# Ledger of designs, part 4: VHH binders against tRNA dimethylallyltransferase (miaA)

Target 1, 307 residues: tRNA dimethylallyltransferase (miaA), of Elusimicrobium minutum (b2kdr9)
Amino acid sequence: MTIIIAGPTAGGKTDLALNLAKLIGGEVVSVDSRQVYKYLTVGTAKPEGEYKNGVYNVDGVNYHLVDFLDLDKTYNTGSFTADASNTAYNINKKGKTAIFAGGTGMYMQSYFGGMDVLPKADQALRAQLADIADKEGKQSLHKMLSEADPESAALIPSGNLHRVMRALEIFKLTGKKASELRTNGFADISQNNFMVYIEWDKEELNKRIEIRTQGMFGGMLKETQDMLAKGYTRNSPGLRSLGYAEVIDFIEGKKTKPEALERIVILTRQYAKRQRTWFARYKNMYKADGSALNAEQILAEYAAWKK

## First folded at step 4 (VHH)

Design a39 (from z9w with Y110V; framework vhh_7z1x_3)
Fold by ESMFold2-Fast, scan of step 4:
Structure a39 (fold): chain B 307 residues (1-307), chain A 121 residues (1-121)
Amino acid sequence: as target 1 above (307 residues)
Amino acid sequence: QVQLVETGGGLVQPGGSLRLSCTASGFTFSSYWMNWVRQAPGKGLEWLSGINSGGSSTSYADSVKGRFTISRDNAKNTLYLQMNSLQPDDTAVYFCAKVRGYSGWDLFDVWGQGTQVTVSS
């Protein structure tokens, strides 16, 4: 028994999932590349919870795949698929429904569709790799590729910086070697799964992103200061989460608070747009109005779908 | 049946004070962060202040810091905003909003008409 709840950032996915879980006695599996990190609660928009019997619990609901990863660790599609498989198995073994809720479309596609998805270019990651090449030479990146994906390293000359960077980018973002990728068609996961998509008017969602960012800033600042004090840096994988670089720029005097807030809003709106584009590929989703979410109505739709 | 009802607004002269209240029903109030936001005529929404679920942590926008105080009474399911040293630019409709943790699902739920505050001589 599985329900999928998808939608853009700031769209109401987690509250819908929690309310639905309470109605059916289910548990939630987070589909989010940032909420996995410990200590980063506000900026990753992690629901406020507490540990009960070793499981993160939000208002009586077990909430899986959040708050377990150290900031120095990477998390990717391969990590998610393995963890999600084990988590869903254990939930279903207890006779409960697993409710998958999140906005990281690649993670959903990888897990439910079983197909390899090529990531879009990550400009921040590419800038970091380019900096390594400038300081340590192109051979340094090729050595990294040799360690991560020796077959790709054998095929890509060390002087081909762009190709080396792309292969490393694929590995870092997906956990899969470029040499091993299989793209045997795109499975529409909404055909065989009850999948809800939360829709918002663009202008209304943009207003909510702006207000949310204003409210989050103080908490992000405190979290960022605490993490820097512990020895983490802007290059720590966890602190590469959306918004934290801008907060670090503010702490270091490189941005004013209004400049940092404006940049975070822009990046968050761009993220929401990418999510809308991603999920538009699924043709059999139940579309829920974000301004009028009703868990009982979603449950009725699920019951009808299950027949 | 989630509902938030704002009260306490009115007409006040510059330098005056008002205390706003927000009564919550249909959800576990003590599990949510609560916030005050406002909308001035012809302007967008502005976040003013937040308070965590237990009331031990508060935050304020720079525009109101030192003048406004947020507080809550979980036994009464009520949120408060004490507003001092009011200025004409504080004229707005004031809304309360719940947020469990600033997540994609955890939107600012703004309910009813809010409460109108007018600062004018």
Scores: ipSAE 0.308, ipTM 0.696, lowest interface PAE 4.1, mean pLDDT 86

Design a4 (from z9 with D106E; framework vhh_7z1x_3)
Fold by ESMFold2-Fast, scan of step 4:
Structure a4 (fold): chain B 307 residues (1-307), chain A 121 residues (1-121)
Amino acid sequence: as target 1 above (307 residues)
Amino acid sequence: QVQLVETGGGLVQPGGSLRLSCTASGFTFSSYWMNWVRQAPGKGLEWLSGINSGGSSTSYADSVKGRFTISRDNAKNTLYLQMNSLQPDDTAVYFCAKVRGYSGYELFDYWGQGTQVTVSS
């Protein structure tokens, strides 16, 4: 038994998932590419919890796939799918319902859709790859592709920088080789799963993001200072989470606090817009009003759907 | 059904004090983080302070730290903001906002008209 709760950042997914879990005696599986990291709680909006019997527990509810990954490690679609499969199996083996809650749409599609999902272009990653090509030559990227995906490297000429960069981007973002992907069609996961989407008015969500960012800054600053003191850097994968680069820029004197806050707000609003665009693809979701979330009503809808 | 009602605003002279109250209804007040937010005329929203569900943890914006104190009375479903050493720049509409205590910052609802604070001689 499985329930999916999706929605934009700052949308109330965690609160809804926890209230629902309490009603049914379920457990939550986080669908979030950033909450996996240890030490980063405030800026990733990780729910505040404590370990009980070796499991992260939030207000009496077991909360999985948070707080386990070291900041120097990467996490991607392949890592998520493997971890989520094992976690859901163990929850269901106990006779409990797994509630999947998050905003990382690619992770949901990969796990529930049974097909590999191609990521959209990542501007920051492409800029990094372009810089490598500029400094070390086009052959350096082809060598990198040969090490990551030998079959794609054999098919893509080294002079075709666009194709080489795309294959590397796919590998870095998904953990899967472009040569191994199954992309024959796109399954609407809302057809075969009870899937809730939390809807917000755009202006209301934007105001909430602004207020949230202001409240988070102090906690993010402390977390960032502690991580830098431990030897992590702006190049650590965990510290590439949204907002932390801006906090580092503030610490280093490259941005004032208002400049850092403004940039975090802009990036967070852009992220929310991308989430809204992604989830618009699913045609059979139950739409929940973010301003009037009711776990009992959602449970009633699930019971009706299940019949 | 869910409602937050802010009171206690008014006209005060520079250096004066005011205590704002926010009365909550329609939800389990003791389960949620609560925040104070303000909006000055023609300006954006500014977060001021937050308090966890039990009242054991508080946070403040640099602009009000040391001058404002957030507190709550869960038995009365009421949130407070004690404002001291008020300055003209504190002139704004003040809102209380509801947040579940899980992350402290996850979901904000402000459910009222706000209360006007004007600081002028």
Scores: ipSAE 0.013, ipTM 0.506, lowest interface PAE 8.0, mean pLDDT 86

Design a41 (from z9w with W33Y; framework vhh_7z1x_3)
Fold by ESMFold2-Fast, scan of step 4:
Structure a41 (fold): chain B 307 residues (1-307), chain A 121 residues (1-121)
Amino acid sequence: as target 1 above (307 residues)
Amino acid sequence: QVQLVETGGGLVQPGGSLRLSCTASGFTFSSYYMNWVRQAPGKGLEWLSGINSGGSSTSYADSVKGRFTISRDNAKNTLYLQMNSLQPDDTAVYFCAKVRGYSGWDLFDYWGQGTQVTVSS
């Protein structure tokens, strides 16, 4: 039970995902390399939310993989794949639909297409599996693997506890069979997932980017000044996010405000173009008109897709 | 069905005042950060002002700071822009626009039809 919402920056992905989540009782998983950072709300276009029961919540919807990483830390496809796998597992365990929404195509491909690093070991899960093996015998774990991933069970002898445990761990943490991850290359993730792509006319999207940049600048400036005062620099991973180097250049007197704004707009338009190029590789996406987004219409398309 | 309808534009002399209104429907108005933007003849879009969902935080472009005041009435689903000391350079079509989250635009999915403001003798 998974829906993917993709589209260019400034395209309305988050609002569509939130409205869909409300209709189906789902939860959102952010597919964004920058929204993971704390303190950077304006420049990353992080939705306004509050923590409820330890989870970031936007207008009644749990919103995952945002606002948790310090600016001095890196985040990559391997980190995303591990975190997204654990998050999707927990959402599915509650019987809810996970709505993946974002524009970081590499992260989507790595998670859904099996390109990336497998999840890190879960010590509690491994301890539980080891205890089952000790109490019930190693055949018990192999039986669990046979039910979860028959192909892996056929290849891995019951006596190879380490391989059986790893295959079960992968399944339990990702919802994906280890056998699928081993054979998956650069797969068209739109073939096996309901995937929406928000399309915009280039000129209309460029207008949205221009006004967004103007509206965001003041908030980015305040965020940047605060982070620099705390000892972070232009080389801090969080401040390498799109637009912040230009804001730092303005603070340091290397750019005027119009020069900084112009550069941010250019970089953002280039990012949107790269996103359009990336997502053009997926051949089975439902194309949604960005100027006429309707969550009820998307829900109807999802219901038809499930039949 | 999201709708934003701007009203209150018109012809005004330099130094005059106008109050623009934007009536919202089809969404929970009180959950969205709202903005005013304008487009002058032959120019690009210019962001003017923003207000958070609760009305406690406002921001302004340097070109209008001290002259324009943004406000909202969540009970009436209405956004306002009070424009004072109007100048010929304020001649433009004025639009209201919604976005979810303070100063973020990724969730922006609609703006209104606009209202014309002309400042001339």
Scores: ipSAE 0.165, ipTM 0.617, lowest interface PAE 5.6, mean pLDDT 85

Design a42 (from z9w with W33A; framework vhh_7z1x_3)
Fold by ESMFold2-Fast, scan of step 4:
Structure a42 (fold): chain B 307 residues (1-307), chain A 121 residues (1-121)
Amino acid sequence: as target 1 above (307 residues)
Amino acid sequence: QVQLVETGGGLVQPGGSLRLSCTASGFTFSSYAMNWVRQAPGKGLEWLSGINSGGSSTSYADSVKGRFTISRDNAKNTLYLQMNSLQPDDTAVYFCAKVRGYSGWDLFDYWGQGTQVTVSS
């Protein structure tokens, strides 16, 4: 049995998921591209937990797919789908319900939809690839594609930089070769799953984001200083998590604290808007009022959905 | 039902002091981090201070650091904010906020009506 909890950043997904897990004796599977990283707790809004019998545990609830990845490693849709499949299997084997909770919509779609979703253009990644092409030539990128996805390289001329970059971008963001991706229509995963979406008034959510960012800053600063002391940099994949570049800019004297906070708020608000737009495509979600979240009510709705 | 009731606000002269209290009910107060937040007329919410569940760790916004002190009494389910050297810019409605979420930062819940602090000669 499976329950899906989705919603924007700062929307209360973690609290709802944990309270539901306690009511039904379930376990939580995080659907979050940032909470996978070790050491980064405050800025990723990772629930505060401790290890019990080798498993990350939050207030008596096993919480999976958090706190396992080194900051130098990348995590993508393919990695998530494989890990989530194994984790759900093990939870169900114990006779427990898996509660999937998070805001990374592409990960949810990939796992529950059984279809690959092509990622949107990543401008930072494209800039990195363009820099390689400028310094080492267009043939260098085609060689990279030949090593990652030989079938796509055979079909895409080496001089077509845009197509080569797109195929590499797909591989780097999803862990899957462009040549292997199945182009199916978008599946409405809410049609076949009990899926909760936490709704907030836009202005109220924006106020919560501002307050949250102000309170988080001190913890993010301490985490960032520790990571830099360990030899990680602004280019470490883990430190590319939202807000940490702005904290590094503050540490390096490139931004004042108010400037860093303002930028983090703007980026977080934009992320919440992208999440709202993503999840609007699902037409059969149970919509929960963020200001009045009640786990017992959600459980009653789940029971009604099963009938 | 979760309830937070703020008291202790009022009119005070610049340079004066006030102590705000927040009484909590409907949840296990000693298990949650608590915060103080304010809203000045026509402005957004400003986070002021936070305290962990046990009271051993505190944090402050730069605007109040050195002037305000947060504390708690878990036996009385009460949160406090001692405000010293008050300035006209401290005029605002003050709210105590429970953090709903195990990360401590998933969501702030504002359940009280707030208490008005006016700093004026």
Scores: ipSAE 0.106, ipTM 0.595, lowest interface PAE 6.7, mean pLDDT 86

Design a43 (from z9w with W33H; framework vhh_7z1x_3)
Fold by ESMFold2-Fast, scan of step 4:
Structure a43 (fold): chain B 307 residues (1-307), chain A 121 residues (1-121)
Amino acid sequence: as target 1 above (307 residues)
Amino acid sequence: QVQLVETGGGLVQPGGSLRLSCTASGFTFSSYHMNWVRQAPGKGLEWLSGINSGGSSTSYADSVKGRFTISRDNAKNTLYLQMNSLQPDDTAVYFCAKVRGYSGWDLFDYWGQGTQVTVSS
């Protein structure tokens, strides 16, 4: 059992996820490429929590996939998918619901849609298919593709032997249709999952981003100074998180505080716009009004979605 | 029904003092981090000060540090801002704003109508 909460930065995803978790006795899995880093709490908007029995706990709710990665390490969709799979398995094994909450759309797509992993070329299979084309004609391969993957056959001309053979190779090696698989994943994960998207009026979200950035600056400055003192640099993967380069520029005298704040606000607004564009690809999300978030209403919608 | 009511604004001369109050209702005040934010004429919102749910931790914007003091009385569901050494640039509408401490800065919102502070000679 799984609920997905998505939305732009500064949109209230954490608060909604925590309130839902409390209502259903669930646990939260963070879908956020920034909150994974240790030491960077303020600038990543990591929920304020404490460790209980070795698990990061936010106001009585276990909050997974935050606060575990050194700043010199990278994190990617593969790492997220492996960690999220293990975490969801353990939550479900306890009879609890996993609530996935975050704004890193590629991580959500990778985990719920599956990263489309294409098989490597199989030289023996390719030789076999080439032999069939030579002896029975290219239309024989296209007929095989039409039977295995009608959607791909409709898009690939029978004369394009390279594309026909590749699509057949994928099917024969994986049992999956090429039309269903993509290297970057494109399946509409909202078709098969209860997925909430928190919508905000652009101007209201922009105001929240502006005041939030001002309130966060002091904490980001302290965190950044502490990390630089420990030997981390602007090239450390963790410090490449949104806003920290601007804080470093301020520390180094390359930007005034107003210039740093203005730049962080602009970058954060651009990030929110990219998130809105990303999530617009999902056509079956429940749209929640950010200015009137109601966990009980979301739970009622979830119950109706299950039917 | 959630409400935040700001009071205590008014006209004051440079160097003067004012104490703003924000009375909260419709939610468990003692569970939330509270903030003061202002908006000067023709300017955007400026964050001024924050206080944790228990009142043991406070933070301030550089523009008001040393002059303003945030405090709270959880028994009265009231947030305060003591403003000293007021300057003409402190002229603004002052808003009381709620943020859940445990959610960090993920959701920052303000509910009050604000209270006008005018600093002029």
Scores: ipSAE 0.289, ipTM 0.685, lowest interface PAE 4.5, mean pLDDT 85

Design a44 (from z9w with W105F; framework vhh_7z1x_3)
Fold by ESMFold2-Fast, scan of step 4:
Structure a44 (fold): chain B 307 residues (1-307), chain A 121 residues (1-121)
Amino acid sequence: as target 1 above (307 residues)
Amino acid sequence: QVQLVETGGGLVQPGGSLRLSCTASGFTFSSYWMNWVRQAPGKGLEWLSGINSGGSSTSYADSVKGRFTISRDNAKNTLYLQMNSLQPDDTAVYFCAKVRGYSGFDLFDYWGQGTQVTVSS
């Protein structure tokens, strides 16, 4: 049993998720590419919690997939899908409801919609394919693709070695045809899941983002100074989280505080707009008014959705 | 329903002091971060100060740091802002603001009616 809570940054997803979890005895799974990082609490809007029995706990609710990743590590849709699958399995095994809450739409689509993860370039495999082309002619790779994935072979000219090699690489590394991945559409995950989207008036949300950014700056500054003192840099994946580059620019004297704040606000508003555009693709969401969020009302809607 | 009522504003000369109060109802006041925000004539909203649920942690905007002090009395469901060394550019409507969620910066989802502070000679 699962409930999905989605919405833009600064939209109030955390409070709604926690209040719902308390009503039903559920647990929260964070759907957020930045809250996974340790040490970055203020700038990622990670809910304030403490560890209880080895689990991050927010006001009596277990809150999963936050605060576990070192700043030098990357996190992606594949990592999220694996971690979320294991986490949801363990929550459901305890007879509890998993409440997925966040704004990283690609993570939600990957987990609930079964999106295929494309492999990274494999240098050893590419070297093998290049050797075959050198010894047997480059048309030998297109022939190989014709046998493995005839649809891709029909679309990719034999002379386009890069595209031929990429299609073969996908097939050899995943067992899936590039043509199948190319024709895969995104499933409407709101059709088979109870999914809430927190709606805000654009102007109202933009004002909240501006105030929020001002309030967050001091905490982000301290976090950033602490991380730089530990040897992390602007190139550390965790510090590439929205707003931290601007804070580093301030620390290094490249931006004034007003310049840093203005840039963070612009970037955050752009992120909220991208989230709004992403979630507009889901046609069966329950739209919750951000200015009047009520967990009891959401629970009643969930009960009705179950029929 | 959440309700926040601000009092204590008024007209004051430069260098003067005022103490703003905000009385909260309709939620468990002692469980939430509380903030002060202002809006000067013709300008956007400016965050001034925040205080955690227990009062042990406070933060301030650079424009007011050292001049303003935020505090709370959870037994009275009341938030305070002590404003010292007031300047003409402190002229604004001051709002008490509740943050939705368990982070001091998640979302400022409810404001009071506001109280006018005018600093002029």
Scores: ipSAE 0.034, ipTM 0.553, lowest interface PAE 7.6, mean pLDDT 85

Design a46 (from z9w with G54D; framework vhh_7z1x_3)
Fold by ESMFold2-Fast, scan of step 4:
Structure a46 (fold): chain B 307 residues (1-307), chain A 121 residues (1-121)
Amino acid sequence: as target 1 above (307 residues)
Amino acid sequence: QVQLVETGGGLVQPGGSLRLSCTASGFTFSSYWMNWVRQAPGKGLEWLSGINSDGSSTSYADSVKGRFTISRDNAKNTLYLQMNSLQPDDTAVYFCAKVRGYSGWDLFDYWGQGTQVTVSS
């Protein structure tokens, strides 16, 4: 089971995802190119959490794909797709729903749209499937595929063990059907997934961004000073995250505090506009009013969508 | 007007090599993270590689790691993809894609027209 929550920065995605996860006993997978970085909590709007049993936990909810990457490392759609596939598999293996929440549209499109970034062969899993085929026959594996992915089972002959095993491997490693991962072009991922988009009035969102930026500046300043003291620089991939160059300019005397804040607000507003433009391509999203978010209503919409 | 033009595609045998180029105009090329993506016949888009504004950081999809090399020449406003050990599965239309020059932004805000690569024996 998978639910997607998308929307612009400062839109309330995190709170909605957490409340929904509590209602259904689910876990959240962050779809955010910045929240992956360690140490950069305030400026990346990473939810406040703590580690419980080795997992980042936010108010009782496991929150994945945050707080694991050193600032000297890069992160991209390929890295995200591999990590998200493993994370979703582990969540679904526990019988829980994975709630994907974030604003990094390219990551969502890559993972859910099947941009041919598929999981690598898992030799242990293939050995397990081969053992089943040897002991119970090829038809047993094809029956498993029929239950997991009826569309793939209809297209793949039961005698083609390699194709059956690959389709099952994809399903078991990603929690997604092979028939869904091989979508053509810029497929509308909202057509085959329950996808929520949080909408805001432009002026109201712009004011939220300004207020948030003002509130974040002190924390970003402290984080930036600490990272520079550890030897990271403005060229460190993590510190190239939106807003940190402006904070470094302030520290170095190249900008006043008002100048740095104004620039961060402008860049964040431009980012939100790009997110709005990106997500406008998806025509089957449930549009949620950002000023009136209600997790119980989203759950009711999900139940209706499943019918 | 932002414009990206890909060239260098063609027909090549398995095991061969090709070098793709993407010439950029209408924006400050040296300020932007750039990417290569492809679309194979009957398949979806696949992200292949990315390079930051100054070329100090690169990343690759597992399917091309060790075989493809991304590079850029900011003086010429040109992005390159050196493709070695080409396989039939590499047959696709290849696109370069513009992203803002700030780390942490991965929205593709412009795509080129593409160049066809066909790998056949």
Scores: ipSAE 0.000, ipTM 0.130, lowest interface PAE 15.9, mean pLDDT 82

Design a47 (from z9w with R100K; framework vhh_7z1x_3)
Fold by ESMFold2-Fast, scan of step 4:
Structure a47 (fold): chain B 307 residues (1-307), chain A 121 residues (1-121)
Amino acid sequence: as target 1 above (307 residues)
Amino acid sequence: QVQLVETGGGLVQPGGSLRLSCTASGFTFSSYWMNWVRQAPGKGLEWLSGINSGGSSTSYADSVKGRFTISRDNAKNTLYLQMNSLQPDDTAVYFCAKVKGYSGWDLFDYWGQGTQVTVSS
């Protein structure tokens, strides 16, 4: 059996997952597009852990799909689904329960729903692709598509920038070729899985995001300075994680510290709102009060759900 | 059940000192980062200081750096804030906050009622 813990950024998902894992002798699988990156701990809210026998371990609990990816590498739904499948298989083979915890809704839907999810437009990615087209010509994007998805490239004229960009966007965000994707709407994954959603009062969560961002800034600054010194840039996939561009702007003198903090808070609140909207599609979730999270109570609800 | 109880606030003159305490229960105190935050009248929350689980690493907001010292006693499940050279602008309700997750920065839990510090002559 599997337990899914979902909720907004800064919602306490990690703490609940670890406490549940301790109660049932389980292991945690992170559902987070940011925590996969090495070196970025503070800004990604990666749990404090150490390696035990080659596995990242948080307070006695094995914690999977964190701290393994170089900042130059991309991660997408296809990568997640493959890694999550292998990880869950290995946890199950040991006779343990896999607890999936995170806020990246598209990853959860892709893995548990068994359906391809078409991504929404990614403005940063589209801006990057538009810049490539402007500097190197439309043919450069079509060449990229030919390398990533030859079937789509054969069907989409090189001059149709909109279609070429969309097919590349799908590939970059999902790891799947537009030519092989199928969609049929969203399965309600909460119907067939015990799925917990951590709810917070909007105003209360917004206050917590603000104070958390203030506390995180110093650590993010140190991490960012260290990564820039190693030759990574604002265009490195890992440093595109929420908040790091604003820290780089501060380092480069383009923003004051208050301006950087304000922008990070705004972006984080917007992300939490998008997560709330995403998870509202699931109609059979157990709603847990974020201000009073209790792993024993969640375990009792799981036992009742199974009956 | 997680509980955080702040004490040690009061009225103090400018240039004076106060020591705040926060007594924790209902969780493994020695495993979590702890923080101090404050809220001045009519203003938002301001993060002041953080300390790691073992007490070997501390961080401070620029507004209090060099004047305030955070410390902890894991044997007593108690967090401290030593406040020196207090100024009228330090007038606020002071809260201790547990980080929700093991990440250090997952979420702040505000289970304390806070303690009022007033700096005035």
Scores: ipSAE 0.170, ipTM 0.622, lowest interface PAE 5.7, mean pLDDT 86

